Miniprotein binders against q9h3h3. Designs and how they scored, part 9

Target 1, 235 residues: q9h3h3
Amino acid sequence: EDGFTAEHLAAEAMAADMDPWLVFDARTTPATELDAWLAKYPPSQVTRYGDPGSPNSEPVGWIAVYGQGYSPNSGDVQGLQAAWEALQTSGRPITPGTLRQLAITHHVLSGKWLMHLAPGFKLDHAWAGIARAVVEGQLQVAKVSPRAKEGGRQVICVYTDDFTDRLGVLEADSAIRAAGIKCLLTYKPDVYTYLGIYRANRWHLCPTLYESRFQLGGSARGSRVLDRANNVELT

## First folded at step 16 (miniprotein)

Design gC4
Fold by ESMFold2, fold request of step 17:
Structure gC4 (fold): chain B 235 residues (1-235), chain A 103 residues (1-103)
Amino acid sequence: as target 1 above (235 residues)
Amino acid sequence: GSRELKREVRELILKAWLLVFKAMELADKGDVSEAIQVLREAADLFQEAAKLAQKAGDPELAIKALEMAAWVLEWIARLLERQGKPDEAKQAKERAEQIKEKE
């Protein structure tokens, strides 16, 4: 499985959104049930289409955990898209500040830390750590892709409410590291996803806002975070 | 069988989303007329996927596929209005409203 384009990965994610999800919802389910649920539905074994021998008999788009404080709010995505279309035909300059203002105006402020892992113990262990952090309240909501037909890499998404709140985004990175995650993390605001803006775009916009690399620290597990838009190290 | 048909439905949906993202790329480059053509194909695929999903006993997916078809048609209408083609935009809006009435 050599090289998925960003377009193909986005299309697969959108198609997965339309199928049922396996959800542990801490708002309605006791935390003591989490470990049994994780053991029943490891992301390396849950299959996208309900293959024979899978824990799931029906298609699953995502495996997700909702924290006790999770409050869904996707914002005005249709208004965002319409305003973007108008802006493109207006001839006005398109900059990272323009995208930020559109996101603020339409209340599309969510974003996510992403990690990509091959199927197996490392993926299942990482997901379990993230899921526990969500249920314990250090993170708000996370999801992981199920195993696709060809055993390619899977993605864990850890959401934050407001990509313009740098401290909140960095606190989520710290919580991910405290859960024992050592792989590369990238942060993408949802506004770029909804507008279909990928790394190779004519405006030279950088949809990956932050990049986090594991770094051993003092009393807390740390990371080195690079602001990709400004090419500035933050930590 | 029904299981194979459910798989075919999801392949159609994936192809429709690939066309949606292709259309976003075309529109971003200023190729709006080509983007509209690609979006019409995507809307048709979402509707075909909805029809097959109903036959496969997957009505929730059928509803979601129809919602996506309507969303695509509303997008086409916005693009056509900006091109000064209000008759074509009206046709796309009418098609989208007919789909929404199916729930």
Scores: ipSAE 0.746, ipTM 0.905, lowest interface PAE 0.6, mean pLDDT 87
Fold by ESMFold2, fold request of step 17:
Structure gC4 (fold): chain B 235 residues (1-235), chain A 103 residues (1-103)
Amino acid sequence: as target 1 above (235 residues)
Amino acid sequence: GSRELKREVRELILKAWLLVFKAMELADKGDVSEAIQVLREAADLFQEAAKLAQKAGDPELAIKALEMAAWVLEWIARLLERQGKPDEAKQAKERAEQIKEKE
């Protein structure tokens, strides 16, 4: 993907983080209300800025579902950023191991499975399946971008607590597949996001740590998961 | 009307974030003085966005924009310290503290 385009998309995501979110919070809302909420706020129709004809009259940054056990945990992001700045001036080499160690040291261990879908029924159906998996307890938290531009794809993010815990990442992939998701999934640790490390970076780092492809009939897990950084199959 | 003002606030916030990412690229290339100047503009835009957000009836967005302005100024201070400019770094830190108190 184009490095300039990735920078612009990152800025849009950071701006969206600052706006209100439409949240279904299973900790305070009965699960029986989920289907009505999904029908009211389909991500293909919720607009970023509250356009006329939208179900939302105000800007929306993200649409999200919180599971019963969800607890916010961002870690020491400021310390991470400061340490990264110091490391870049040190002259020491920057490797994937460097980023892993920074993430561990500063407790910024979360990451997310990503899927990109065009607006429409396929997106809304995929989101509904993910949202149900979160409310039912198979996943902890997910979000989806609202509609912002014509013809553009939207993103569903499904979070995991610890990108260094391969079993936990694979279990989340399995839960996503059990929800009926067949599209390509890519996994990005939050440490790459917070440090602004995108596809066309000077260190030639791979911001996508894992890739999951749906498999019919061939695997007990229902997908083939590849470690993109080390080029090894985890399944 | 009020929808136009709320849209204008978000355009300022997006521009501020674009400048933040541009400053990251400049600092990565070793153009630290240019990165600092770009970050000063980003902090100014976040503060302008906060003032407009308050007028638009978005006090929570105004608070978040002020928090981002302070964060940018603290980053400027760290870069200035590394350049051996402690007096300028102190001024950036003082501006960040003033923003946090006004929040």
Scores: ipSAE 0.736, ipTM 0.904, lowest interface PAE 0.7, mean pLDDT 87
Fold by OpenDDE base, fold request of step 17:
Structure gC4 (fold): chain B 235 residues (1-235), chain A 103 residues (1-103)
Amino acid sequence: as target 1 above (235 residues)
Amino acid sequence: GSRELKREVRELILKAWLLVFKAMELADKGDVSEAIQVLREAADLFQEAAKLAQKAGDPELAIKALEMAAWVLEWIARLLERQGKPDEAKQAKERAEQIKEKE
């Protein structure tokens, strides 16, 4: 059930990537316009297919905010896929270290913190906090899924440039927590998505590298971050 | 109307992606022949989605759907080569090229 749900969510994400995005680009738009844009396009009201009465009349794949330092770079995804196919054919053992090395070699280093929230005020408030952190330069880029179905959770994705940079991953967690986010966060490299590595893969690879749990009265970060690969706490 | 066509296009695209992920699972299990069959269905759905997107007045989505169809066909070709079916692999590549020329 968890595998089928992960594949379905992945298919929905890939389909959403093909549709137009609602973007606030801080490189071209004054930061003073952010609040008006957030009020115009609250993610709980923006609909995936442009439903009647929604702020959008046309389909929207994602709502996104780009920071001043944002540069889109996906690396060599085609080379990565070819190397992955060759590795599978070789019969060599595949480990998290193997995937890390493939990602480094092909410069496919992006990863994201993920949070799932129910539609409503809490989602819109969380998104506003994240969007502000992106525009203020604490985060580089974030996106949120539009409302697809009644009662369906929406996902906020907060990206980091390098999943191998543990400090950068932890800094992004800290910025998310500083924005007032208290829910569970999971960190996933994009390389796992590009290679089709989901839950229940034949190599028993966990696509989640880190898990962040909010902690009351804890360290300066306000969260407990677990390395899922090593089962070690980092904070 | 145009809205109904736009919905149908997106339903086809979603179905095609579900088939792509199913094919990945099948290929990972070693069911390569079944994976190829599922990917052929996915490629056909992306091509159908592209045709409907054009009719709906969404040429950008039509191009993206064709790109995905071509990508799937190139993957089929690689799987057929691994199965020792070079002639069928060539046909899949030629079909992918014909799609790219129409983009």
Scores: ipSAE 0.780, ipTM 0.938, lowest interface PAE 0.4, mean pLDDT 89
Fold by ESMFold2, look of step 16:
Structure gC4 (fold): chain B 235 residues (1-235), chain A 103 residues (1-103)
Amino acid sequence: as target 1 above (235 residues)
Amino acid sequence: GSRELKREVRELILKAWLLVFKAMELADKGDVSEAIQVLREAADLFQEAAKLAQKAGDPELAIKALEMAAWVLEWIARLLERQGKPDEAKQAKERAEQIKEKE
C-alpha cells in the first residue's frame, strides 16, 4: 500500500521546518515560566495543522526549547552541498571518513539524539523532562514534532553541537537518561541529513552513528551505548 | 476556507520536497539529466505553493516557498555548469534571481 519511506519522512520534516515553531527560549524567558508553557503546549495535543479544539489554531512545524547556552550555527551547508556534488563527479572513493572530513571542513558538526514515542502521557512526560534539562543547562536545544497523524509516533530531537566530540555526545545521552527517558535513542549527524543520505544509499553509509539502550542495573546513568560504525560498546 | 487552502499549500510543499529527494537519489546514481528535470518540477511546485499561500493569507510561507524555489534553481545551475551547459545554467540562475527580486 502507500507506506512511508525514509524520503517521505525526511520531506515531511523539511516541510515542517518551513512552518512556525512554538519556542521556549531560555535566553530571553525566565525559567519559572517553563511549567506553564509545557502545560499549555503538550506535544500530544499540539496539532501540525491547527485542528479545531487544539491549543494552537495555526499550523506548527515544531515545538522547541532553546537553552541559555544555545548558540545557533548550522555551518556552511551550501558549501558542503557543492563540495559533495564535486566529489561525486571526481571518481574519488566516498567513505565515512569522507563525510566526517566534509563536515569538519564546512563546520557542519551538529547532530541529534532521536527518540520516537506514541502520542499520550509518556510522550508529554518525556518532552517535559527533556525541556527541563535544556532550561537547566544539561542540554543545549531540543525539539519535538506536533501531532500529525492520530496514533502515529512523534519524534523528540536532542541536539549536540559536535558529533565528532564523543564525550559531548555521551554526556547528552546521560542527561537524557537522567531526565527519565528509557526508550531506544539513535544518534544521527546533521551532515547526513543535509546530503540526503538515509538508511538505503549506494555507499552503504550508516547515518545512525550511535544507539543508546536503557539498561536496568547497568553502567552509570543507566545506558548502554553502541558505536554502529565499529560495532563497539562505548559504555 | 483559509485553513483548507493552507493545508493544500502544505501538500504542494510536501510534493516539492519529495521531488527534491528524488533528484538527490537520481544525482547520486549518476542520472544528472533526470535529476535536473525533477528539480525543475520541484521549483515549479514551490512557486505554485507560494502563489496559493498568498491567496490563503500566509505571506510568510509564500516567502519561504519562493526562497526554496530559488535555492532549487541555483542547484540546477550548478549541475548544468558541471555538465558544460553554461547557457542553460545562466537561464536557471536568471530565473532564481527574478524570484529573489520578487521576495
Scores: ipSAE 0.748, ipTM 0.903, lowest interface PAE 0.7, mean pLDDT 87
Fold by OpenDDE base, look of step 16:
Structure gC4 (fold): chain B 235 residues (1-235), chain A 103 residues (1-103)
Amino acid sequence: as target 1 above (235 residues)
Amino acid sequence: GSRELKREVRELILKAWLLVFKAMELADKGDVSEAIQVLREAADLFQEAAKLAQKAGDPELAIKALEMAAWVLEWIARLLERQGKPDEAKQAKERAEQIKEKE
């Protein structure tokens, strides 16, 4: 990862969430308009601050595509944080199981596959494949970061509704691979972000639940998915 | 110009979020007093960002920055309550409410 701590990336993401998004919503926009929208707003050219000559004149936090089945539900993040603080104060052992239970109790179940790509044709092509998969209903929602700095990587996030649903997580991986994505993917629950659980946490919790590696000629899924918590291959 | 102000706003917001995450780490380590201090800085940066956003002609971002400032202050209040400082907690809550009323 490009020298930025997981905390810096999280802070950039939270700051980006405060800015306007460029959204293609398949619920309200015909799928036939997707190609024109992708051509208008290629993520390698859309700039974070609306730089001169960019497709956007105003700052953009994210470029996003919403599928037909997309329903925004963030759960009770405030209740989650309060329960987490109480748990820390109790001195009780904190395990991945504890976090899972907190997430379930507060309905903070969203997670995402993450991929980092350099700006350019490969990124725009990857994004176009993901956007199509979302509009076609193989994926529910995805977003990509705009270009912030010259040479800086951009992140594509592909969401699933429930990080505890292994099948749903694996189906999303399969859809990403079917879209032609060959890079390393990491899956992170949003609950870990909300609780400040990063790579170097005192509880030794892995913030990455799953890792997907592309495999040529392998399983029908075209990837090898590792459960990082249990160090077990799922595919 | 307006673009420079818009950039400055975003730099403040980014700094504020960095402080929020630093405070989370401090609170996790049990350094609650230091976490509170860092969160106070974050709240101030969000408020400054809101003022600059308004000057830059971005009222929507100003509102969001104020919402984040209020959120941080409510967090400070909870941390102060846990430290056995109910009066300081009340002051933080009142400040958060005052921010929300201006939204």
Scores: ipSAE 0.801, ipTM 0.943, lowest interface PAE 0.4, mean pLDDT 90

Design gC4
Fold by OpenDDE base, fold request of step 17:
Structure gC4 (fold): chain B 235 residues (1-235), chain A 103 residues (1-103)
Amino acid sequence: as target 1 above (235 residues)
Amino acid sequence: GSRELKREVRELILKAWLLVFKAMELADKGDVSEAIQVLREAADLFQEAAKLAQKAGDPELAIKALEMAAWVLEWIARLLERQGKPDEAKQAKERAEQIKEKE
């Protein structure tokens, strides 16, 4: 992934979370202003550090769109981390089921579809489609990383409220596909991020629960969704 | 200039997060003592970033960096408690509280 480890990308994401966000909030801003906002802040031109000539003069961590039904709930991340640390100390086996139970117990249930795109028209067009789907209520919330380096890929994150709600996860995939996005999608629960579970972790836990591949003429959803934990196709 | 300071702040924050993730990996491996040491370095970097952010005229980022430093110190305290070091854990908690009072 652009020569960086998953941990480096996670550290960059956490650092970006500390900087100001460019937000379109559909709860407070008329939907009619979305096109002007998208034109003002195309993700391919918004720079992470507010470079000269960029639409932003100051650093931007993320560009985000909040839907009408968006309610931020992070759950008890501190309690989750404490329980995780206690579990590690116990030497008990850790499974995907263990993480699911921890997430449920502490109400840390958010997850996201991820797509990585090169800067340019395709990224900006994909983002515009996602942003519209959020404002129209097909999706709840999405964010895109600004341009950090020349030639570096940008990530679009489309959130769902509950990674344990398979139907909700699949509905979000369908909405992303309906927005015209054809790239590979991966779904990751936020609990895995909070617990430091990345690729090649000692427990051999896959941080990606689902993978969506675009399919022409197949399912009504226009995608094939693979459950990575069970290696089963859901669609 | 202010732009250079703003960049330095972000470089420190990024380094601090890299250390946090390294500490998570170490704690996961059972290297709790090493994880605590790495987290101490991360907390120090967040505090340094906060000081530089204030100098750069970014008080909001300074507050966020202090919040992260406090969070890391609270984590250190929990790890120290599990190691049977309650006095050191208390010191880490007190330091976290002192940071929160300055916010």
Scores: ipSAE 0.792, ipTM 0.940, lowest interface PAE 0.4, mean pLDDT 89
Fold by ESMFold2, fold request of step 17:
Structure gC4 (fold): chain B 235 residues (1-235), chain A 103 residues (1-103)
Amino acid sequence: as target 1 above (235 residues)
Amino acid sequence: GSRELKREVRELILKAWLLVFKAMELADKGDVSEAIQVLREAADLFQEAAKLAQKAGDPELAIKALEMAAWVLEWIARLLERQGKPDEAKQAKERAEQIKEKE
């Protein structure tokens, strides 16, 4: 069921990448301006195509916040794709280990925590908390989808620079929870996105590497983090 | 009007991306010749979207659509090389280079 839905959502995300983004860049903008910017561009009100009554008159693909330490590096994506194509024709088995090695070899190491929320003040409040965490330096980069005309859930993506750095990925989860986020989080390395590997793939790879659930009391920051590939709790 | 034209451009771009993902699925199944056919259609749609974006007064989107068309053609060329069709791969590369020169 969700194979069709996942493909269409991926295509919409790729199309959104091609439209303009609304960006708060902490590298060039004082942190004191953040709250005014958040009030001007709440993700529940910014529309994908600039609908009447929106704060934006033109299409917006994403709303994003760049932290002071943000250093964009997508790696060798073209070389990754070519090596993947060669691997598929080689007869060599495709496993999570071979995919991890391709990502390391080509320096395509970024990944993201994802959360899905309905449009409304809960979404706007969650985004504001994440944006503050980015500007304060606890997180590196985040983006949120604008409101689509048909409605539906919106996505917040919180990026990390190295999915193989498990400690760094868990630190990002902790920072998200410290910002007051209690919903389910899933973590996906960008290598899966660049290679078009979604949940319904013939290698039975799991593109969701980690799952984080909020737990009332107990663990640090209140998270239970599961390694989806090995079915092992990490916290 | 201009608003209707801008909608049409984005419909073409979305359709092109859906074809890209269909081609990934076909290649994953081993249907490489069909994947190449679908990718050629995706490249054509990106180029059509670029032409329409320019007419709609959206030259930044036109540039990005041409970049995607070139990327798809480079991908077609890699697939054709692996099929042992270097002359067809050369033609796809040449088309991609001409698109990059127009950017």
Scores: ipSAE 0.758, ipTM 0.907, lowest interface PAE 0.6, mean pLDDT 88
Fold by OpenDDE base, fold request of step 17:
Structure gC4 (fold): chain B 235 residues (1-235), chain A 103 residues (1-103)
Amino acid sequence: as target 1 above (235 residues)
Amino acid sequence: GSRELKREVRELILKAWLLVFKAMELADKGDVSEAIQVLREAADLFQEAAKLAQKAGDPELAIKALEMAAWVLEWIARLLERQGKPDEAKQAKERAEQIKEKE
């Protein structure tokens, strides 16, 4: 287990969000150009800092694909943070239900399925499958981290609009599985990131709401999805 | 050269974020005074990163670094208010506003 704390990975992600992104936008670019773009910018070869011999000469924070139906909506993050601070000062108990209500009130509802893969052909193939699913309208938006260090894992993030919509979260899992992805998936709401709720927080809140495991010969979804908050299988 | 400056900017930004997350952990443990000190260092690193980004010819990254510095200073102000230090809180807020006016 590479000894990078969850906080170190979060700091790397926040720093990457500040750099330019390599984006394929299906709203403005023909779908027929996707294969050439994937061949030009394979995520295993794109480097975080624009290393010599990489496809990118400048730093890249993320590689992303936007679907036809993608609309960026972050909600009221500032109002969310103010309400969270007021809640902490009140000394009231903080539960997953409290965070859900804050997220709904401030319209901060986005969440993502996460997968971690080693650099190489398997990562590039997984990303190509996800990118096609986004351009074909099965998924709305996805991003992948560039190569940062030798032996370091890369992360693919597949977003959904509403972490409270269980059906939408499960449909995204099904689309990821249909794209040929067999690894472990974890689902995290963005509200937990904005409020600084990581592993080992003082409230013992788990930032992972769902876990998906691939299953051979199972239901049409090809996975088992566990609700981590309630410890219940959904599929 | 420009490449070395661009690397230094990103190293400063990463260090600043690591300090922000350390401050969150300290604040969660009740070490509010230590959290404020760590956040002051983070704000200074974001401001230094912004200056170097401008020198490196990356004005967009400079603006983003200033926005993060202002955000950290506003957080410091709220923590100081909770400690019963309203004058120090006001100074931190005024510094955040001065940064935003330069954006």
Scores: ipSAE 0.781, ipTM 0.939, lowest interface PAE 0.4, mean pLDDT 90

